VHH binders against b0bn94. Designs and how they scored, part 4

Target 1, 137 residues: b0bn94
Amino acid sequence: AEVQQLRVQEAVDAMVKSVERENIRKMQGLMFRCSANCCEDNQASMQQVHQCIERCHAPLAQAQALVTSELERFQDRLARCTMHCNDKAKDSMDAGSKELQVKRQLDSCVAKCVDDHMHLIPTMTKKIKESLSSIGK
Below, E stands for the ipSAE of ESMFold2; O stands for the ipSAE of OpenDDE; V2 stands for 0.75 times the mean of E and O plus 0.25 times the DockQ between their complexes.

## First folded at step 1 (VHH)

Design b9 (framework vhh_5j56_2; at its last look DockQ between E and O 0.02; V2 from the best seeds 0.00; counts 0 for: pae E 16.9 > 2, unsure alone 64.6 < 65, placed apart)
Fold by ESMFold2-Fast, scan of step 1:
Structure b9 (fold): chain B 137 residues (1-137), chain A 128 residues (1-128)
Amino acid sequence: as target 1 above (137 residues)
Amino acid sequence: QVQLVESGGGLVQPGGSLRLSCVASGFTFDEYSSYAIGWFRQAPGKEREGLSSISGSEGGSTSYSDSVKGRFTISRDNAKNTVYLQMNSLKPEDTAVYYCAADLGYEWLFSEDSYDYWGQGTQVTVSS
């Protein structure tokens, strides 16, 4: 489990770091500059300043929610793929296949699920970055 | 039955290189298409740290932790049933016992009962 967790977690971590470095950090900088500008309005009430700051934070909140949502979808799809492999293995077992043969078939199926989904990460990364770039425009 | 044996550790000067080997017995790379083998290290008083992994009977995909990207390279030799870790530009901070581990369980990702097979470790010391 630790070896496979490392494999998946490293791929996801690389993607998250890329998104944070190239998109989230810029949005965070913009948010703080926007918020600082709210505080420079000498005519605004305290409540108006707080509402202004809240509006400045909205794009970053959207961006973080988007990234989280995409990661959850990735995990759910991978889990569904491996569950399908388990179902096929159970069907083979019910049909009278030998246990070792069933295990090897399942092993192959799960490995393909993981490899296929990890190969989708570059495309997913591109889609996330494009979506983040559209926030606030 | 499944056994992993690390070798290639030793004392090296900062900036030097070492190549670690992990020989598998009790299974072959041809038997388990879903297998994954990883390299980990543990320094005294610190948690075990994952460094790199390689998967699949044909070597499959590889991964690296930030601390070793660009310096370490994982590879395999199917004919020798061996996985290697080439370590370049070694630093004193790389001093640790290095372990290889194999995950042969097909339910690895979502199974709490899955466990890795571990080697006994090989000491790497980077010192002047």
Scores: ipSAE 0.000, ipTM 0.275, lowest interface PAE 13.0, mean pLDDT 77
Fold by OpenDDE, look of step 2:
Structure b9 (fold): chain B 137 residues (1-137), chain A 128 residues (1-128)
Amino acid sequence: as target 1 above (137 residues)
Amino acid sequence: QVQLVESGGGLVQPGGSLRLSCVASGFTFDEYSSYAIGWFRQAPGKEREGLSSISGSEGGSTSYSDSVKGRFTISRDNAKNTVYLQMNSLKPEDTAVYYCAADLGYEWLFSEDSYDYWGQGTQVTVSS
């Protein structure tokens, strides 16, 4: 079960790195350039410059919130699936099933959870990237 | 808590059609879900039998028993958190109480014991 959990975690980490490289990093660059432009307005008041910079930061904040939200949803779904597996295992044990048999069933169940969720990662990634691309437009 | 509520049952003539609905609460049918929703039925004096299932995987893998294949179609509306069973070419032998069930950890399984959550059922009567 632990091997399966590591497998899906590695896939999620790879996705996060991809999103960071292809979307978030670019948004960070835009935010910094935008903020720098705010600072070049020597006729603006302190308040105006501050407001300008805040506006520059809004897209990135939204982007980070979106990614976090999607990841949390994904992790929550996976957690519920594995919890279901654990519940089944406990029920089997309580019913008098052999420990080794229950363990095999549990491992199989968790493996299925992980496989199913790994297959969702590309779709999740696409959704995230599309959403991120729409931010700021 | 997870709840399933069936609806759409009723009286229909042979050859007629009905569409059953199963509305789920307590979990969502979003694209990240790992679950199976199955339709079962139990006729008087008979054992409960599995008819169809749909998984939460992308595209929604579907399965059908031989008894309903080609006549029944299972589908899903994630926005409404609802699974449907379109029943065409109904026969008198289709008369039964129809149940929807949810398994949050498995795909289609023949054993009803694999499903953790059940609706109260909806009566379908096919008679001339």
Scores: ipSAE 0.011, ipTM 0.244, lowest interface PAE 8.4, mean pLDDT 87
Fold by ESMFold2, look of step 2:
Structure b9 (fold): chain B 137 residues (1-137), chain A 128 residues (1-128)
Amino acid sequence: as target 1 above (137 residues)
Amino acid sequence: QVQLVESGGGLVQPGGSLRLSCVASGFTFDEYSSYAIGWFRQAPGKEREGLSSISGSEGGSTSYSDSVKGRFTISRDNAKNTVYLQMNSLKPEDTAVYYCAADLGYEWLFSEDSYDYWGQGTQVTVSS
């Protein structure tokens, strides 16, 4: 349990750090420069400046929400896969299979769920980065 | 009955090389898609240290601890049901008993040590 959880957490942390460095940080810098430019218009009303700044922040807010949504979707898919493993183990116990063999089969099923989803992280990362780039366009 | 047998240990000088073998019986590397074979070592008075592992999953992956990365290489020969550890640039700190171990899918349940089966070990000594 702890080894599989650690594997997933470390891979997700690495992905989040990569997305932050390559995409989010650049968007944050653009946001600050955009906001500063809003304040340089001496002819703008207070309301116009505030609205300008809000528009400057929208892309970063959208990017953060997108990353959060994709992470939640990934975690939910993994949880459903492991819950299916638990259901199969219960069915095998109810059918009279030996407890130790059922436990071994459960563990193999969960390990495969984790392995399969871990192998999808590079694809998910590419999808996130492509989506973040489209926000900036 | 699952058994693991290590061989290839011995005395070497600093900077030398050794190749350890771990022969498995009672299961076939191709049979278990989620298994792993790992190499560990234990020096006198120290806790057992994980060194390297190789999985039987699709694509087969390897891992290395920081202490051996770049110096040690794990590999396998499925026809011989054998895993190897090529150890290069050996240092006196590498002196230990080396063990191979198999995790046949119980990784999720084990709290501290996820490996189910262990070999008896082979001594590696690095000294001048």
Scores: ipSAE 0.000, ipTM 0.080, lowest interface PAE 16.9, mean pLDDT 79
ESMFold2 (binder alone), look of step 2: mean pLDDT 78; pTM 0.800

Design c1 (framework vhh_7nfr_2)
Fold by ESMFold2-Fast, scan of step 1:
Structure c1 (fold): chain B 137 residues (1-137), chain A 124 residues (1-124)
Amino acid sequence: as target 1 above (137 residues)
Amino acid sequence: QVQLQESGGGLVQPGGSLRLSCAASGFTFDDYYMSWVRQAPGEGREWVSSISGSGGSTYYADSVKGRFTIARDNVKNTLYLLMDSLKSDDTAVYYCARDYYDSSGYEWDYFDYWGQGTQVTVSS
């Protein structure tokens, strides 16, 4: 189970690092430059400067929310798949199946969940990057 | 084996109503988001609606909001689409699909199983 957990964690971590390096960091730079420009307006009131900075933050906030939302959906879906495996194992045990047989079936089921979801990561990565690239246009 | 089977399509006049059903088997139905997707003649696929496993969350395409209602019966393992105030533009083959994510128009690759489709024709 630990091996499967590590595989998923490593793949998700690689995706997050890729998105951070190629998309989020650039957007953070744009946000801070935008905010600095707000502060250069010596005719603006403090309230107007704050409102300007808030507008500069919006694209980055949208980007971070999108990445967080996608990761939470991925984790939730994988968790539900694993819960299904656990429910099947419990049903088999309650029906009188041998413990070793049930454990083997559970491990196989969980591995299938992981394999299926690993296949979605490239598509998810592409979608996230495309969506992020459209923010702030 | 996962199977999804649609029914309830047919010919209906503009302003009419139809109820589509999708019978699901081969998986734990209430663990999955379920979606309706349609394809009109000569058009690409259009996501219509999604419902969470528990039925507590529903999502609709802007084109059908206020007219269509998605529902599910987890005891009967059946997904429904209640279609009111039908327009000629609603003419399409309607597919039932199992969703790894709340699709909400994100990505077709998240739909891992599809039904055969049921034809809905809105015409006078």
Scores: ipSAE 0.000, ipTM 0.147, lowest interface PAE 13.1, mean pLDDT 81

Design c10 (framework vhh_5j56_2)
Fold by ESMFold2-Fast, scan of step 1:
Structure c10 (fold): chain B 137 residues (1-137), chain A 127 residues (1-127)
Amino acid sequence: as target 1 above (137 residues)
Amino acid sequence: QVQLVESGGGLVQPGGSLRLSCVASGFTFDDYSSYAIGWFRQAPGKEREGLSSISGSWGGSTSYSDSVKGRFTISRDNAKNTVYLQMNSLKPEDTAVYYCAASDYELYYDTSPYDYWGQGTQVTVSS
């Protein structure tokens, strides 16, 4: 079960790093350039400059929220799958199955949950990147 | 390797509250975990009683025994690898040593197959 946990953590971490490197970093650059342009307006008051900078930050904040939301959906879906495995293990124990057999069945069930959801990561990555590319346009 | 350490016990008056903590080490209790953690108690001369459990996965499925349902709340802080038991409306009958235990199966309320046990923390409810 530690192996399955590590598999998911490594795959999600790789995806997050890819999104950060290819999409979020570019948006951070755009935010700072936008903010620099706010500071070049010689007619603006200090309050107007601050408001301008806040508007420049909004797309990046939206992008970060989107990534977080997608990860939470992935996590919730995987959790529901493993909860189903736990329910089946409980039913088997109540029915008189041997402890070691129940543990093996639970481990196999969880492994299948992980395998199924690992196959979704490339599609999720693509959707996230496409959504991020549309932000601020 | 796998260890559980309880804390937060003490003396409290009837109607009072306490929060117990269970710190786990030797495994990760987080949203990918195949582990469950349960709270149990044992009063002198009585059998060990299961009180509550929480699964390791994504938000954790929780369960409660009838004797504590509505008064006790189990929760977790995955970043600290810690499980809490918030105990409200305490009664003299709640006086016992409280234990946390971990199971590889993420099963709910019973003692089987909890394999890893803490040393316990004393809770005394009296005037």
Scores: ipSAE 0.000, ipTM 0.108, lowest interface PAE 15.3, mean pLDDT 77

Design c11 (framework vhh_7nfr_2)
Fold by ESMFold2-Fast, scan of step 1:
Structure c11 (fold): chain B 137 residues (1-137), chain A 121 residues (1-121)
Amino acid sequence: as target 1 above (137 residues)
Amino acid sequence: QVQLQESGGGLVQPGGSLRLSCAASGFTFEDYAMSWVRQAPGEGREWVSSISWSGGSTYYADSVKGRFTIARDNVKNTLYLLMDSLKSDDTAVYYCARVDYEGYYDSFDYWGQGTQVTVSS
């Protein structure tokens, strides 16, 4: 249902905000301090300063890519689960099951997909934070 | 951004054949069931065919059963409609549509721009 979609989106949003507050913000601070140090070198050419700043940005870019990859993996897994539910519903309809019965079975199947994946969010959050900490060393 | 782009439409004589394609981008194509929906001049939208996310299940409107074949290539992110024994009644704009996240077979959340199929002598 649409309610199930909202449940997942709210939980994912909460996780992203948590990761941003506890990990990304610290990495952003480190990136800007690193970049500021690049600008304090009186002997550096502008090209060298630009290269220095770009190097300072790399860890944050890696962190953002990691978070994006984990979210896409989560979305792909959930989508495949719900599509399996859709396949079963279409098979039931093709076999002559009544429309209401098929819709009830589909609703139940999708709700289980959502419930199962909601239970994965705390573990996924922990994994993301641990991975980000490794990058931020 | 989710994008669906149809191609392959054109003018054909009754009894002829056409192959429509729909190029999908901006989402994980293999995770969504897909459909073809058409709209004839002055008529409402008519569902034509659907294919499950894996391609293992296909469904057809009674009006096209035995004449049309829906297929997909999940490696190329492309949906196909093979149209055989075309009739004047098949004249319509054909739309590629993504079945929405809930998996309901009668609900679509994204549509292509459409491709015109005209069957005329």
Scores: ipSAE 0.000, ipTM 0.089, lowest interface PAE 16.9, mean pLDDT 80

Design c12 (framework vhh_7n9e_1)
Fold by ESMFold2-Fast, scan of step 1:
Structure c12 (fold): chain B 137 residues (1-137), chain A 123 residues (1-123)
Amino acid sequence: as target 1 above (137 residues)
Amino acid sequence: DVQLVESGGGLVQAGGSLRLSCAASGFTFSSYWMYWGRQAPGKGREWVSGISDSGGSTAYASSVKGRFTISRDNAKNTLYLQMNNLKPEDTALYYCAKDLYSEDYFEYTMDVWGQGTQVTVSS
């Protein structure tokens, strides 16, 4: 369970780092250039400049919300999978199966949940990057 | 030794039907959830459908829902996939596999699966 959780966390961290390097960094750069442009409007009041800067930050805020939402969906999906494994283990014990057999079945089921979700990460990464590319279009 | 042998594939025209079979041996078939998966050339494995050990619960990938029907005969240790209204995008090598749960996944890992049966759908 612990080692499987670590595998997932490391894979998710790697995905987040990839999104940060390839998409978020570029968006941060655009945000600061946008904000600098707000400051170059010599006719604007400081209040108007601040409002302009806030608008420049909106796409990055949307990006953060989108990444968070996708990660929450991923975690919920994995949690449901492992909960199903636990339910199956309880059913097997209630039916009189030996504890060692039930434990092996549970471990196998959880490992498959993790492997299956690890395989979803490339697809999730692509979806996140495509969604991020649509922000600020 | 666990063995899963798929059959029933072939060449069919769009809109046609095929029924796939999976003959299982070497384990207590009635105790395991069973799945159908497929792999198109150059793509990863895709989960298609799953059925509970009793046959009382079924699940389908959204791409095949309403067109495919999974079923099983525990007395004969056989899993079936009835495929109706086939589309060119259904062209793939179809596999059966045993497992302990059902979920609608895309790109999954399987512990035990058969050699597969080829399904080709022409337009």
Scores: ipSAE 0.000, ipTM 0.090, lowest interface PAE 18.0, mean pLDDT 76

Design c2 (framework vhh_7n9e_1; at its last look DockQ between E and O 0.35; V2 from the best seeds 0.00; counts 0 for: pae E 9.4 > 2, unsure alone 64.7 < 65, grease 26.8 > 24.2)
Fold by ESMFold2-Fast, scan of step 1:
Structure c2 (fold): chain B 137 residues (1-137), chain A 124 residues (1-124)
Amino acid sequence: as target 1 above (137 residues)
Amino acid sequence: DVQLVESGGGLVQAGGSLRLSCAASGFTFSDYAMYWGRQAPGKGREWVSGISWDSGSIAYASSVKGRFTISRDNAKNTLYLQMNNLKPEDTALYYCAKDEWYESGEYYDAFDIWGQGTQVTVSS
């Protein structure tokens, strides 16, 4: 495992925990209270109760999908950057550079990719939280 | 031949501290990134921390962030892990690993492990 993999894991974990703490937990609480209210209507059919509960769960499902899509987009961008680094390393190897020199160039290139993309995380986190806060309004 | 010898493990009470060392030989230590990993009995291995060849890049698993500090001394060919505020969940065999080459599209959680590890046991 590369040190850069652990850096990415650390940054992503911190972001996910922040979003869960500040947004997802509140939405989950609202969803359960909404669902409980559906069950209190003694005149509703079971089909109507299930439809009511499904409507209560929709915002949380949308929130989860949003977080997942943002993470996938982040991973795809980072992967493209690191693939470019590997292509450059192979070019250097083909040109006759020594293996250790190539490895150091690759490591530096990948570290820059990670640094650049991790610098985007605070902005991405803010946008995710703003989008989540608008769900169900 | 490449050799990595871990030491510094032991028994410690929750909240205590330990400092692990990994003595490297048989290769140019300063040319490679180094890692600490751990494995509790009956569980898979877990990456703990990593450090680049020049100490310019460092990373930690979320479970140890803020409690553990990785460092290296290239002049002494030694990798260190300072463990503070230890928890029972940190009980495991700790081992160090040397980085290896990877290619685009390959699974890059592969690494070289050469030592037997050092046991860390944290009592509650």
Scores: ipSAE 0.006, ipTM 0.305, lowest interface PAE 10.8, mean pLDDT 80
Fold by OpenDDE, look of step 2:
Structure c2 (fold): chain B 137 residues (1-137), chain A 124 residues (1-124)
Amino acid sequence: as target 1 above (137 residues)
Amino acid sequence: DVQLVESGGGLVQAGGSLRLSCAASGFTFSDYAMYWGRQAPGKGREWVSGISWDSGSIAYASSVKGRFTISRDNAKNTLYLQMNNLKPEDTALYYCAKDEWYESGEYYDAFDIWGQGTQVTVSS
């Protein structure tokens, strides 16, 4: 089951890196430039500059929250699937099945969970990127 | 006692190939998933590849996909890693690890045993 966990984790990490590189990093740049512009307003009060900077940070905060939320949803779905596998394994053990047999069945079950969820990653990635692109517009 | 002994490492030029082996003893090799990991100087341990007991499930780190091939011979109690098109960033101590089934019945396993490793150095 460890192999399967590593598969899906690697895929998720790759997606996260892609989103960071293509979307989040750009948003960070925009935020910093926006904030710098706020600081160049010599007619603004301290409060106004602070409010300006806060507005500059809002899109990035929203973006990070969105990515986190989507990842949590994905992990939750996967966890539910693997929990089902665990339940079956426990039931088999309680029924007197050999440990090795149960382990192999569990591995097969988890493999299916991981395969199914890995197939969702491209769609999830697309949705995330589209959502991120709409933030601040 | 469980033992894992890695071999096959060495110095190779970029673009070259190496084949690592891991000889396992002290347990029923064919009952466990096996893994390759590596650790570069100043970096943390990273997973490279994994293979299930029956070779039915295989996985690779994104950094080695398409270049590395994991395999096993259960009759020989040996794990293999064919490394092609090696890069300087592949330079690391490579080690094999044994999967552990938790007594609690949780589906996630852990690495319980790993060898001393074999050094792979890829020059530019």
Scores: ipSAE 0.022, ipTM 0.327, lowest interface PAE 5.7, mean pLDDT 87
Fold by ESMFold2, look of step 2:
Structure c2 (fold): chain B 137 residues (1-137), chain A 124 residues (1-124)
Amino acid sequence: as target 1 above (137 residues)
Amino acid sequence: DVQLVESGGGLVQAGGSLRLSCAASGFTFSDYAMYWGRQAPGKGREWVSGISWDSGSIAYASSVKGRFTISRDNAKNTLYLQMNNLKPEDTALYYCAKDEWYESGEYYDAFDIWGQGTQVTVSS
């Protein structure tokens, strides 16, 4: 509905694609290669092969959970910021401020929320990539 | 009636510049935030930039930040977009939009009004 919401969606999608392309996809390739090697041991039992494959998948599962958690945290922070803007606008209406003035204040508040949170994306991306480098140890 | 007329588009080589204009009429231009959006061939509409009524707050899509500059001249009822360092992915129909406030109690942009657009084509 709002142009600001579309901007947020595009920025989040671009960050996710960057992390997937540069980090997650490499981990996924290693996971499948690792899993294939598990299947080449003629002396391993079915349970040993399954456990080997599970170990190969753990780093990718951890990475995906990390990215999902950070995205949810980001979206929650932005939602709280915009909800505070709405609360302040309602307070101004209840105190008798003119409707157009309240809308101007609301629009400015929401635009600032979005701009401030867009500025967090590079830091969030760096933090995610550093955390991904730690997975496996 | 509200009318938004975009101009200034054209064909330009990558790395070049264009300045878009949006002439507004039928409303008090200086009361409203204004926006630029674009629609690339085969894609949906995406927003580009926004500017508050007094130019005190400005926001850009990350794909254009640092290359595009939004501005307005309230005396001339005109919105501008200076586009520098243009890339082939900037090729799109560019349109301006007016923010509207018709919904009390919910405090959101209920109805956006858009112009017909001006074509920008960037060759590599």
Scores: ipSAE 0.007, ipTM 0.265, lowest interface PAE 9.4, mean pLDDT 81
ESMFold2 (binder alone), look of step 2: mean pLDDT 79; pTM 0.796

Design c3 (framework vhh_7xy4_2)
Fold by ESMFold2-Fast, scan of step 1:
Structure c3 (fold): chain B 137 residues (1-137), chain A 124 residues (1-124)
Amino acid sequence: as target 1 above (137 residues)
Amino acid sequence: QLQLVESGGGLVQPGGSLRLSCAASGFTFEDYAMAWVRQPHGKGLEYIATISSGGGSTYYSDSVKGRFTISRDNAKNTLYLQMNSLKPEDTAMYYCARDWEGYDYEYGDYYDYKGQGTQVTVSS
């Protein structure tokens, strides 16, 4: 539900901010220094300078793609978990369970999905940071 | 018709306590999970705590776990937040919120309905 969604979104946002502060910012600094070094070669053609700069930008682009991919996998897992809860609730209604009972069971099931996935965030954070540290090596 | 009215906020010193209340009307309160969320001045909305429709399950953000307790009285259509060991960083406008009724859980739907809020200020 909406409140559980808020909880997950805030935890994910906090993780993204942590990754940005600790990893992305450093990568961006390295990108600008790399690009500045490309411009110091007075013997390079303009095409060679532009190719050099593009190589400097590639790690940051890879880092952003990696973070996006990890977030999409996390969201997909959570969505599948809540779909299971919805299917179970529908089966209970079809079997003649009372509406309030079904709603309580659904709320509990969705909350467990969220709680389980909240516990995955530290592992996901570690994986993202390790992968980011390996980019450009 | 649908209303959520928060109360109980105020100025309190660090280490103090406050109890917030939210009076709900215009809907079947016992059918909805409820939450407390807060917004510090000039910042985004922060999740604090949620309680299931029957009150059997509660969840808290790490920043308030062990200090805040969410509860509800379905007979009185009232949601509560007991706030202990208050810190300056707890200063915010506090809102009670009604969870989404739909079965499909989708990102981007932050609140179905929330009240006007009650201000909590923690300072010496």
Scores: ipSAE 0.000, ipTM 0.138, lowest interface PAE 14.7, mean pLDDT 78

Design c4 (framework vhh_5j56_2)
Fold by ESMFold2-Fast, scan of step 1:
Structure c4 (fold): chain B 137 residues (1-137), chain A 127 residues (1-127)
Amino acid sequence: as target 1 above (137 residues)
Amino acid sequence: QVQLVESGGGLVQPGGSLRLSCVASGFTFDYESSYAIGWFRQAPGKEREGLSSISGSYGGSTSYSDSVKGRFTISRDNAKNTVYLQMNSLKPEDTAVYYCAADYSSYWLDESEYDYWGQGTQVTVSS
């Protein structure tokens, strides 16, 4: 289980870093330039400046929320797969299978869940990047 | 609803080590959790500074400020709903109240991005 957890952690980490490097960093730069422009309007009140800055921050906040939402959906799918594994293990125990056999079957089932869902990460990455690109316009 | 409790602070001599714990309630670090956890500190007369963050239920990405890079390590134990900050090679300038904070989708060491904060735990580095 820990080895499977590490596999998921590494794959998700790589995806998040890719999205941060290729998409979020650029959006963050745009946000700061937008905010700097707000501060250069000497005719605006401080309240108007703050509201301007908040509007500049909105796309980046939406981008961060999108990434987390996609990660949550991925985690939910993986959780349902492993719950099915647990249900099968319980059924095997109830049917009289030996504990060691059931544990090995559970471990194998969970490993397959992780492997199968690893194949979803490229698709999730593509969807996230496409969604982030649409925020800018 | 969301509550964070820090522990593990105390008095330590320069060069020593401490491990801080942040226990979360009101959400879980299992498959359903998308909360990011950050560690911050505040010394008397200074503003809060971000030290480290970890995102996602299964670890996700980690981030470190330059002041603690190489000395501090953030980690997550999802079974215990806990995030740790391992602090090594402590210096007198590390003396501060340490806070953990949680937010949905935060990847940054920007305190304004975090909605939920713990009470803090005091770390004092002195002989």
Scores: ipSAE 0.000, ipTM 0.102, lowest interface PAE 16.1, mean pLDDT 77

Design c5 (framework vhh_7qbe_3)
Fold by ESMFold2-Fast, scan of step 1:
Structure c5 (fold): chain B 137 residues (1-137), chain A 122 residues (1-122)
Amino acid sequence: as target 1 above (137 residues)
Amino acid sequence: QLQLVESGGGLVQAGGSLRLSCTASGFTYAMGWFRQGPGKEREFVASISWSGGSTYYADSVKGRFTISRDNAKNTLYLQMNSLKSEDTAVYYCAAEDYFEYSGLDESEYDYWGKGTRVTVSS
């Protein structure tokens, strides 16, 4: 239900904030230091300096894409799980089950989807952080 | 102050093509195109880094639109092919004079043009 979806949103937000604080912020700092070093090259043309700065930005752009991709996969998996719950509920109604029983079954099924996926967040967080650490190597 | 001037909008038949231009009065880093259709919020279309080495596209336009720039002319372009009625919107040019990393969010851009209208007939 709504409460279960809020639990997922809060857990994902906490994970994103952790990744931003521990990984993205450091990468952003490295990007600015890299860019500053580009500006210290007295042999480079202005065009070459800007190209150098763009190359410094590439790891951070890759990191952003990676985090976004992982979140989309997580949301897609959870959505498929809850869709299966809805299909089961519909089948139960079509078979003549009482409305209250169907509602209880749906709520239980959705809660299990959320619990199962909440248990995946630590593993997903570790994978994201490891992937981010390998960027630019 | 930096100014952006868009041009190239107009009426076009579905399946047709248009090329938009945006000229900046001075140096810009990343530049991008955003659009706002009737009754909709402004949405991202495409962005390009200063060197042209990085480009990003909204899924709805990928494969149909091409963003490019000519730094000697301080000009940004958007080549729009295979236009659909859903592409009808006012197209806005945006630029930043400071290096940022995403280029995908309105908040990244410091300067905006007044917009140029594109109408695609069915």
Scores: ipSAE 0.000, ipTM 0.081, lowest interface PAE 20.5, mean pLDDT 78

